VH-VL binders against Glutathione S-transferase TCHQD (TCHQD). Designs and how they scored, part 37

Target 1, 266 residues: Glutathione S-transferase TCHQD (TCHQD), of Arabidopsis thaliana (Mouse-ear cress) (o80662)
Amino acid sequence: MQLYHHPYSIDSQRVRLALEEKGIDYTSYHVNPITGKHMDPSFFRMNPNAKLPVFRNGSHIILDTIEIIEYLERIAEVSSGIEDATFNREVVEWMRKIREWESKLFTLAHIPDNRRLYVSKFLRMVVIARMAESPDLASAYHRKLREAYDTEDKLKDPGALRRSKDHLLRLLDEVETKLEGTTYLAGNEFSMADVMLIPVLARLSLLDLEEEYISSRKNLAEYWALVRRRPSYKKVIGRYFNGWRKYATLVKTWMFVRVRSLLRKY
Short names: E, the ipSAE of ESMFold2; O, the ipSAE of OpenDDE; V2, 0.75 times the mean of E and O plus 0.25 times the DockQ between their complexes.

## First folded at step 16 (VH-VL; framework fv_lutikizumab)

Design k1 (from z1 with heavy chain Y103W; at its last look DockQ between E and O 0.88; V2 from the best seeds 0.79)
Fold by OpenDDE, look of step 16:
Structure k1 (fold): chain C 266 residues (1-266), chain A 120 residues (1-120), chain B 107 residues (1-107)
Amino acid sequence: as target 1 above (266 residues)
Amino acid sequence: EVQLVESGGGVVQPGRSLRLSCSASGFTFSSYWMNWVRQAPGKGLEWVAYISSSGSYTYYADSVKGRFTISRDNSKNTLFLQMDSLRPEDTGVYFCARDEGSWYDAFDIWGQGTPVTVSS
Amino acid sequence: DIQMTQSPSSLSASVGDRVTITCRASQDIDNYLNWYQQTPGKAPKLLIYDASYLQSGVPSRFSGSGSGTDYTFTISSLQPEDIATYYCQQYYDYPLTFGQGTKLQIT
């Protein structure tokens, strides 16, 4: 089993958390979307949407995060001999609900304009370069380029930004209410619902929004403290984003983009 | 001054119960996860239990699970350890320790400890 | 449970000496390790957190390093007040576990 992922990718974090919680071994491949590696022709041919993660088991490739998690659940069941093939209904409902919030626009809106625009320009140049190198993929690359421009337009739309924020607020309020009655999101046991939520909270922390969105909610704050103590979190997210670590990871990526830009090596 | 003060230790027979207290001062007690750590005579440190800031989450070492109960009263800035069905191997100094409160379980503040002796 | 093994169990050194203590974990703990100092009759004191970071107020002669399963605690220049037992502690997984301790004496 192979996983193409990146630590910055929320959905990558979700799948990796699931793998770790289930004790499933896999080969890890880093594909950095900030540096444009996901636009490489070999990877892009396999995944023309250029979204992470990509899960591969032999000839079987899964791109959808929830589908990957469901697949992993089946693997775990077969290996354990326990025929409990169905996620609890409540778990599935939470997984879907959490997935409804798209983090991309929200994240970009909280990145300084100078950095955001720099990376955006860099990625557009990468796509243009790839189009020239692989004419057979030109149509698909054009789609990605259009998507990039659409994203920029949304970032200029205060209404769109507000809607994204409001969606997050509603989600967190629902989570807060739920946690009043249960230890974890879908009950008193850790589940894949938590696997879906944890990367959202981690993203807020990464953006230095923990005080505003997490600490302001009593149950959520305590929950956040609890789940960060799990080995899966420490391995998947903490390694890259706890304390000073987040700076090291971000600086490394930034420097890489800067150097490539200066050298015009896209 | 930030301070933790344990009390309630003593000598008891096996099978009996004892309740330890830890009084906190100099900091916002309700904002911190708290721990009990014990040390048998002439031995090393052993983590016993933690309790979350509000008391909603608790966890125990296997050696004390089912026998010990960690709790807290934030209105009184006090941490408790109810010890039931005590055994000779429970003998030692019991420390309350504050979790630093960040992403890591480091104990930055300790009490001086209270001695517990379980003997026939 | 994760087992922590310290080496040596005891050592004696002179004032001004460099002292090194090692801690080995039974599995990779990814730098989730703390070091404590305990003087006789007193509570433990946090010295190093996250394998290599010095706790506030702790003298700079104390340091920590390592990765994976192997970690090192160092006193660059031993002082008389450093007579104590030192413990490593992992917080990668519960239950939290300590090394058996290293008793440091001054010759």
Scores: ipSAE 0.898, ipTM 0.946, lowest interface PAE 0.5, mean pLDDT 94
Fold by ESMFold2, look of step 16:
Structure k1 (fold): chain C 266 residues (1-266), chain A 120 residues (1-120), chain B 107 residues (1-107)
Amino acid sequence: as target 1 above (266 residues)
Amino acid sequence: EVQLVESGGGVVQPGRSLRLSCSASGFTFSSYWMNWVRQAPGKGLEWVAYISSSGSYTYYADSVKGRFTISRDNSKNTLFLQMDSLRPEDTGVYFCARDEGSWYDAFDIWGQGTPVTVSS
Amino acid sequence: DIQMTQSPSSLSASVGDRVTITCRASQDIDNYLNWYQQTPGKAPKLLIYDASYLQSGVPSRFSGSGSGTDYTFTISSLQPEDIATYYCQQYYDYPLTFGQGTKLQIT
């Protein structure tokens, strides 16, 4: 099995958490979207949307996070001959509910404009260069260019940003209420519902939003501290973002982007 | 000043029980996860158990599971360790320790310890 | 359980010496490691967290480094008050485990 991902992507983190919790071996291929490598023709031919993660098992390619996790669940059931008692209707309902929150717009709204625009301009120049190099992919590259401009337009819309924030608040209130009665989101055992939620909390922590969204909720705050004690979190997310590590990671990422931009001659 | 003070240690026979207390002062006790750590005479440190800030989550070392119960009373700023079915290997100094925070599972504040001896 | 093995178990050094203590984990713990000092008859004191960050109020002569399974604690210039037993502690997975300790004496 092969996973094309980047450790900073929420959906990549979800799939990697699932793999780690189930003990499934996989081959990791890093595709860094900040450097534009997700726009390289080889990756683009496999995945014209240039979105992460991409999961492959033999000839079977799966792009949707929930479909990947459902596939992993079926592999575990076939191998063991037993069902996972914690993967059920409630778990799937939580997974879909959590995925529906628009995380990209929310994230971009909290990144300083000069850094966001610097990377955005670099990526647009990469797309234009790749379009000239690979005419057979030109329509897909045009679509990505259009998507980039559409995202910039949404960032100018205060209503869209407000709706994303309000949606998150409602989701976290619902989680807070559920955690009053159970240790984990879908019961007293860790499940794929938790796998979907943890990267959302990690993103809030990365953006320095814990106090507003997490610490204000007693049950959620304690849950967040609990799940960070799991080896899956420590390997997938904590390696890059635990406590002070996040600042070292952010500095390295910005330096890497700036050096690559200077060397790319665009 | 930030302080943790253990009490309730003593000499007991195998199979008996003891209840340790840890009194906290100088910080918001209800905001911190708490731990017990023990040290046998002349030996190293052994983590025993943790309890979350509200008391909702607990976890134990295998050597004490089913025999020890960690608890807390946030209204009295007090951490407890109920030790049942004590064995000679439970002998040692018992420290209560404050978890630095949810990021590092480091013990930044310790009590001075209370001695427990389990012998015939 | 993750076993933590310290080396050496005991050492003697002179005031002003550079002292190095190592800690090896039974598996990769990705810098999820803390260091403590315990002076005789006292509770442990946190010195270093997350392998290399110095706790507030700890003298700068103490430092930590390492990665994977191998970690190093260093005292750059030994002082008389540094007589203690030193422990590493991993926090990659529960139960939290400590090394067996390194007893440091001054000759």
Scores: ipSAE 0.816, ipTM 0.925, lowest interface PAE 0.8, mean pLDDT 88
ESMFold2 (binder alone), look of step 16: mean pLDDT 93; pTM 0.947
ESMFold2, look of step 17: ipSAE 0.644; ipTM 0.861
ESMFold2 (binder alone), look of step 17: mean pLDDT 93; pTM 0.946
OpenDDE, look of step 17: ipSAE 0.887; ipTM 0.943

Design k2 (from z1 with heavy chain Y104W; at its last look DockQ between E and O 0.82; V2 from the best seeds 0.83)
Fold by ESMFold2, look of step 16:
Structure k2 (fold): chain C 266 residues (1-266), chain A 120 residues (1-120), chain B 107 residues (1-107)
Amino acid sequence: as target 1 above (266 residues)
Amino acid sequence: EVQLVESGGGVVQPGRSLRLSCSASGFTFSSYWMNWVRQAPGKGLEWVAYISSSGSYTYYADSVKGRFTISRDNSKNTLFLQMDSLRPEDTGVYFCARDEGSYWDAFDIWGQGTPVTVSS
Amino acid sequence: DIQMTQSPSSLSASVGDRVTITCRASQDIDNYLNWYQQTPGKAPKLLIYDASYLQSGVPSRFSGSGSGTDYTFTISSLQPEDIATYYCQQYYDYPLTFGQGTKLQIT
């Protein structure tokens, strides 16, 4: 089994958490979306939307995060012969509810404008260069270029930003209420619902928003402390972002993008 | 001054029960996860259990699971360890320890310990 | 459970010496490691967290390093008050586990 992913991608984190919690071995291939490597023609041909993660098991290629997790659940059931009681209809309902929140717009709105615009410009130049190199993919690259401009337009729309924030607040309030009665999101056992939620909380931590969104909610704050104690979290997320580690990780990533842009390497 | 003070240790026979207390002062007790750590005579440290800041989450070492109960009373700034069905191998000094609470699962404040001896 | 093995189990050194203690984990713990000092008859004291960061109020002669399964604790210039037993503690997975300890004596 192969996973094309990157530690900063929320959906990559979700799939990696699922793999680790189920004890499934996989081969890791890093594709850094901030540097534009997911736009290289070879990867783009395999995944024309340039979305992470991409999961492969033999002839099975799966692009959708929830579909990947459902596939992993079926593999675990067949191998063990035990139906996983923690993967049921409530779990799936939570997974879909959590996925509905648009994390990209929210994330970009909390990055300083000069850094965000710099990366956005870099990525647009990468797409333009790739179109020139691979005319057979031009239609797909044109779509990506349009998506980049559409995202910039949405960032100028205060209504879109407010709706994303309001959606997150409603989601976290619902989680807070649920956690009054259960240890984890879908009951007293850790489940794939938690796997979907944890990267959202980790993104808030990465953006220095814990106090506003997590610490203000007593049950969620304790839950966040609880789930960070799991080895799956420590391996998948904490390795790169635990405490002081996040600042070193961010500096290295920014310097890489600046160096490639300065050397005009796309 | 941040301080933890254990009490309730003593000498008991195997199969009996003992209840340890840990009084906290100088910090907001209800904001911190708390732990018990023990040390057998002449031996190293062994983590025993934790309890979350509200008391909702607990976890135990296998050696004490089902026999020991960690609890807290946040209105009295007190941590407890109820030790039932005591065995000679439970003998040692019992420390309460404040969990650092952020990202390190480290014990940044310790009490001075209370001795427990389980013998005939 | 993750087993933590310290080396040496006992060590004698003179004031001013550089002292090194090692800690080996039974699996990769990715710097999820803390170090404690326990002076005779007292409770442990946190010195180092996350493999290499000094706890507030700890003298700069103490340091930690390492990665993967192998970690090192160093006292750059031994002082008389450093006579203690030193423990490493992993926090990658529960139960939290400590090394068996390294007793440091002054000659």
Scores: ipSAE 0.768, ipTM 0.902, lowest interface PAE 1.1, mean pLDDT 88
Fold by OpenDDE, look of step 16:
Order: C-alpha cells, then structure tokens, then sequence
Structure k2 (fold): chain C 266 residues (1-266), chain A 120 residues (1-120), chain B 107 residues (1-107)
C-alpha cells in the first residue's frame, strides 16, 4: 500500500491518522503541493485533479478521503477477523458533515497577501511550464490554471469568505454541543469522525487561530488537548506542526519556492 | 509564587483507603492538566494518573486502574487522589505535578510529596 | 508500554567535568522526551523538554539531544549543586514512563 500525501494537506492528515489508528503499514511518499510537485507529469497522469492524498493498493487507486478511510476499515476488519463491516451511522454522518467545510479558501484568506500571491504566481508558472513539457496533458493543466484564477477571485469576494467562516463557526458550535455529552465526537470511543475533525483543529492552530476558534469553546479546548496526546497525532501532525516545528517546516518550503522562483526553474 | 502542597498521606493496612489532597496556589489552577506521580522507597518515578483542566478526562496507569480515582475541585484549587484497596506495592511518596502547558506531558511544577505507607 | 533504559545507573565525576547520561526507548518516541533532576528529599525538577529544549530558569550547562530511540543528557561543566538523580521520561504514549534514573555524585 502506498500513500501520496503531504503534511500540509488536511485530507492527507486524515488518511494518515486513520492508517496509524488502525495500525496499517504503508509506504509514504511526500508530494508537496506548495512546491508544485503534484503537478509533475507522472503524478498528474495518475491524478489529474492534483488533489491529495492518493491511496494505492496494487492496481487499485482511491482518491476520495472518506472512501480511503472506508477501505482501510475493511482491511482492518479482514485482518482482525471481526466482521463489523459497517461504520456506525453517527460516525458516517459526522464524517460527511465535517468534510462539507472546505478549508482551502479559509486558509488562503489567513495567509499574508505577499506570501499568498507569491506562491500563487509560482504555482501558475509551474503549471504553464508543465503544459509546455507535456502537450498531451495541456487540457487538464489548463483546467487547473483556471481553477487557480477562480480561487483568486473568490478571495476577493467578502461574501464568499464570510460564508466559509460562518460554516466553520456552525460546525465548531455543533461539535462543542456534542462534546458536552460525549468524550469524543461520535460517542465515548475514538472514531473516524475524530480523524476527520482533528486536522481541522490542527489547521486552526497552524494559522494561529486557536484562541479565537478553539480556546473560546470549553469542551472543544479540552478535546483538542486530549486528542493531541494520541500517538497517531504526534506522528502525523505533531512532528511537523507542534510548537517550533511548524516554523521549521514552513520556512523550508518557503525557501524552496523562493530559490526556484529566483532561478526561474519551474 | 507558584506552589503545590500535598497532604493526606499516612500509614494504613492493606485493603484500606486513603485520600490525598494537593493544594494549588499562585496560578490559574483550572487552566492546567494535573497529574499524580509516585516514588517507591529507593526507587524511580512512576506516573499514576492525569486529569484534564475541567476534570472531564482522566486516565490511569494499569497498576492503579479500578482502585484509584483522580478528581479535582477547581473552586478550591485542589486536586484529589482517592486510593482504595491499597496494597503494599502502593507504598511511596506521592507527588502532584502540573503539566507545563495545556498540551505537554512535561511536569514543570511539583509538590514536595506526601508519604503513603501500606503495611500489615 | 514503552520501556526507558538509562545508562549508567550511577556515576561519579569531578567539578568541572563533562557528564553524559543516555536514555534508550524500547521504540521510536520521536523526541517526546523530558529530563528531570531530583535532589535527595526533594521533588523532581524539569530541566529539558521535547528532548532538547531547556526549561525556563535552568542553567545553560544542561542540554539534551537525540532522536528516535536514543537520547543524551549532558552537563557541560559539573557543579556541586548538580548532585542528584536524573530521570528521562517519555510522553509519546500512555502510560507515561520514566527511566530507572542515574545517580550522579561528585568525587
């Protein structure tokens, strides 16, 4: 089993958390979307949507995060001999609900304009370069380029930004209410619902929004403290984003983009 | 001054119960996860239990699970350890310890400890 | 449970000496390791957290390094007040576990 992922990718974090919680071994491949590696022709041919993660088991490739998690659940069941093939209905409902919030626009809106625009320009140049190198993929690359421009337009739309924020607020309020009665999101046991939520909270922390969105909610704050104590979190997210580590990871990526831009090596 | 002060230790027979207290001062007690750590005579340190800031989450070492109960009263800035069904191997100095931060299992503040002796 | 093994169990050194203590974990703990100092009759004191970060107020002669399963605690120049037992502690997984301790004496 192979996983193409990146620590910055929320959905990558979700799948990796699931793998770790289930004790499933896999080969890890880093594909950095900030540096444009996901636009490489070899990877892009396999995944023309250029979204992470990509899960591969032999000839079987899964791109959808929830589908990957469901697949992993089946693997775990077969290996354990426990025929509990169906996610609890509540778990599935939470997984879907959490997935409804798209983090991309929200994240980009909280990145300084100078950095955001710099990376955006860099990625557009990467796509243009790839189009020239692989004419057979030109149509698909063009779609990605259009998507990039659409994203920029949305970032200029105060209404769109507000809607994204409001969606997150509603989600967190629902989570807060739920946690009043249960230890974890879908009950008193850790589940894949938590696997879906944890990367959202991690993103808020990464953006220095923890005080505003997490600490302001009593139950969520304690929940956040609890789940970060799990080995899966420490391995998947903490390694890259806890304390000073987040700066090291971000600086490294930034420097890489800067150097490539200066050298015009896209 | 930030301070933790344990009390309630003593000598008890096996099978009996004892309740330890830890009084906190000099910091916002309700904002911190708290722990009990014990040390048998002439031995090393053993983590016993933690409790979250509000008391909603608790966890125990296997050696004390089902026998010990960690709790807290934030209005009184006090941490408790109810010890039931005590055994000779529970003998030692019991420390209350504060987590350095909300997300770290590093103990930056300790009490001086209270001695517990379980003997026939 | 994650087992923590310290080496040596005891050592004696002179004032001004460089002292090194090692801690090995039974599995990779990814730098989730603390070091404590305990003087006789007193509570432990946190010196190093996250394998290499010095706790506030701790003298700079103390340091920590390592990765994976192997970690090192160092006193660059031993002082008389450093007579104590030192413990490593992992917080990668529960239960939290300590090394058996290293008793440091001054010759």
Amino acid sequence: as target 1 above (266 residues)
Amino acid sequence: EVQLVESGGGVVQPGRSLRLSCSASGFTFSSYWMNWVRQAPGKGLEWVAYISSSGSYTYYADSVKGRFTISRDNSKNTLFLQMDSLRPEDTGVYFCARDEGSYWDAFDIWGQGTPVTVSS
Amino acid sequence: DIQMTQSPSSLSASVGDRVTITCRASQDIDNYLNWYQQTPGKAPKLLIYDASYLQSGVPSRFSGSGSGTDYTFTISSLQPEDIATYYCQQYYDYPLTFGQGTKLQIT
Scores: ipSAE 0.897, ipTM 0.945, lowest interface PAE 0.6, mean pLDDT 94
ESMFold2 (binder alone), look of step 16: mean pLDDT 93; pTM 0.943

Design k3 (from z1 with heavy chain Y104F; at its last look DockQ between E and O 0.82; V2 from the best seeds 0.82)
Fold by ESMFold2, look of step 16:
Structure k3 (fold): chain C 266 residues (1-266), chain A 120 residues (1-120), chain B 107 residues (1-107)
Amino acid sequence: as target 1 above (266 residues)
Amino acid sequence: EVQLVESGGGVVQPGRSLRLSCSASGFTFSSYWMNWVRQAPGKGLEWVAYISSSGSYTYYADSVKGRFTISRDNSKNTLFLQMDSLRPEDTGVYFCARDEGSYFDAFDIWGQGTPVTVSS
Amino acid sequence: DIQMTQSPSSLSASVGDRVTITCRASQDIDNYLNWYQQTPGKAPKLLIYDASYLQSGVPSRFSGSGSGTDYTFTISSLQPEDIATYYCQQYYDYPLTFGQGTKLQIT
């Protein structure tokens, strides 16, 4: 089993957390979307939408996070012969509810405009270069270029950002209420519902928004501290973002983009 | 000044119970996770248990699970360790320790410790 | 459980000497490691967290480094007040575990 992913991708983190919690061995391939690596022709041929993560097991290529997790649940059931009591209707309902929050627009809106536009221009130039190099993929690359421009247009719409923020606030309020009665989101045992939620909280931490969204909610704040003690979290997310590590990670990524752009390497 | 003071240690025979207390002052106790750490005579440090800031989450070392209960009273700024069915291997100095922050699981403030001796 | 093995178990050095202590984990702990100093009859004191970051108020002669399974703690110029037992502690997985300690003495 192979996973093409990146530490910053919420959905990549969700799949990696699921794999680690279930003890499933896999081969990890890092693909950094900030540097345009997800647009390299070899990766793009296997995944024309250039979306992360990409899960592969033999001939099975699965892109949807919940479908990947459901597949992993079946693999774990076959291997162990035991149906997991913590993967049930309530877990699935939470997973879908959490997925519905638009994280990409929210994230981009909290990045300073000059940095966001710099990276956006870099990525557009990468796409244009790839279109010239690989004519057989040109229509798929064109679709990605159009998506980039559509995203820029949405970032100009204050109503879209407001709706994403209001949605997040409602979601976190519902989580806060649920955690009054249970240790974890869908009961007293860790489940795939937690796997879906933890990367949302990690994104808020990455954007320095913990105080506004997490610390303001007593139960959620304590839950966030609890789940960070898990080895799965430490390996998947904490490795890159724990404490001061997040700043080193961001500096390295930004330096790479600056150097490649200054040297005109795409 | 930030301070932790343990009490309730003593000499007791195997099978008996003991309750340790840790009084906190100089900081907002209810904002911090708390731990118990012990040290047998002439030996190294052994983590015993933690309790979350509200008291909702607890976790124990296997050697004490089922026998020890960590608890806290945030209105009195006090951490507790109820030790039941004591064994000779529980002998040592017991420290309460403040978690520096949830990112590092490091103990930035320690009490001076209270000695516990379990012998016949 | 993650076992932490310190080396050496004891050492003697002169004031002004550079001192190094090593800590090896039974598995990769990704720099989830802290260092403590304990003087006789007293509680431990946090010196280094997350493998290499100096705790506030700790003198700059103390430092930490390492990765994976192998970590080092260094005193660049030994002072009389540094005579203590030093412990590493991992926090990758529970239970939290400490090394067995390294007793540092003046020659």
Scores: ipSAE 0.747, ipTM 0.897, lowest interface PAE 1.3, mean pLDDT 88
Fold by OpenDDE, look of step 16:
Structure k3 (fold): chain C 266 residues (1-266), chain A 120 residues (1-120), chain B 107 residues (1-107)
Amino acid sequence: as target 1 above (266 residues)
Amino acid sequence: EVQLVESGGGVVQPGRSLRLSCSASGFTFSSYWMNWVRQAPGKGLEWVAYISSSGSYTYYADSVKGRFTISRDNSKNTLFLQMDSLRPEDTGVYFCARDEGSYFDAFDIWGQGTPVTVSS
Amino acid sequence: DIQMTQSPSSLSASVGDRVTITCRASQDIDNYLNWYQQTPGKAPKLLIYDASYLQSGVPSRFSGSGSGTDYTFTISSLQPEDIATYYCQQYYDYPLTFGQGTKLQIT
């Protein structure tokens, strides 16, 4: 089993958390979307949407995060001999609900304009370079360029930004209410619902929004502290984002982008 | 001054119960996860239990699970350890320890400890 | 459970000496390791967290390093007040576990 992912990718974090919680071994491949690695022709041919993660088991490729998690659940069941192959209904409902919030616009809106625009320009140049190298993929690359411009337009739309924020607020309020009665999101046991939520909270922390969105909610704050104590979190997210570590990772990526830009090596 | 002070230790027979207290001062007690750690005579340190800031989450070492109960009263800035069905191997000094605010399970503040002796 | 093994169990050194203590975990703990100092009759004191970061107020002669399963605690120049037992502690997984301790004496 192979996983193409990046530590900054929310959906990558979800799949990796699931793998760790289930004790499933896999080969890890880092594909950094900030540096444009996901636009490489070989990877792009396999995944024209250029979204992470990509899960591969032999000839079987899965791109959808929830489908990957469901697939992993089946693997775990077969290995353990436990015939409980179906997610609890409540777990599935939470997984879907959490997935409805798209983090991209929200994240970009909280990145300084100078950095955001710099990376955006860099990525557009990467796509243009790839188009020139692989004319057979030109149409798909054009689609990605269009998406990039659409994203920029949304970032200039106060209504769109507000809608994204409001959606997150509603989600967190629902989570807060739920946690009043249960230890974890879908009950008193850790589940894949938690696997879906944890990367959202981690993103808020990464953006220095923990005080505003997490600490302001009593149950969520304790929940956040609880789940960060799990080995899966420590391995998948903590090693990159805890304390000073987040700066090291971000600086490394930033420097890489700047050097490539300066050298015009796209 | 940030301080933790344990009390309630003593000598008891096997099978009996004892309740330890830890009084906190100098910091916002309700904002911190708390722990009990014990040390048998002449031995090393053994983690016993933790409790979340509000008391909603608790966890125990296997050696004390089902016998010990960690709790807290934030209005009184006090941490408790109810010890039931005590055994000779429970003998030692019991410390309350605060989790560091940013790094979980790093204990930055400790009490002086209270001695517990279980003997027939 | 994750077992933590310290070495040596005891050592003697002179004032001004460099002292090194090692801690080995039974599995990779990914730098989730603390070091404590305990003087006789007192509570433990946190010196190093996250394998290599110095706790506030701790003298700079103390340091930590390592990765994976192997970690090192160092005193660059031993002082008389450093007579104590030192413990490593992993917090990668529960239960939290300590090394058996290293008793440090001054000759």
Scores: ipSAE 0.902, ipTM 0.950, lowest interface PAE 0.5, mean pLDDT 94
ESMFold2 (binder alone), look of step 16: mean pLDDT 93; pTM 0.947

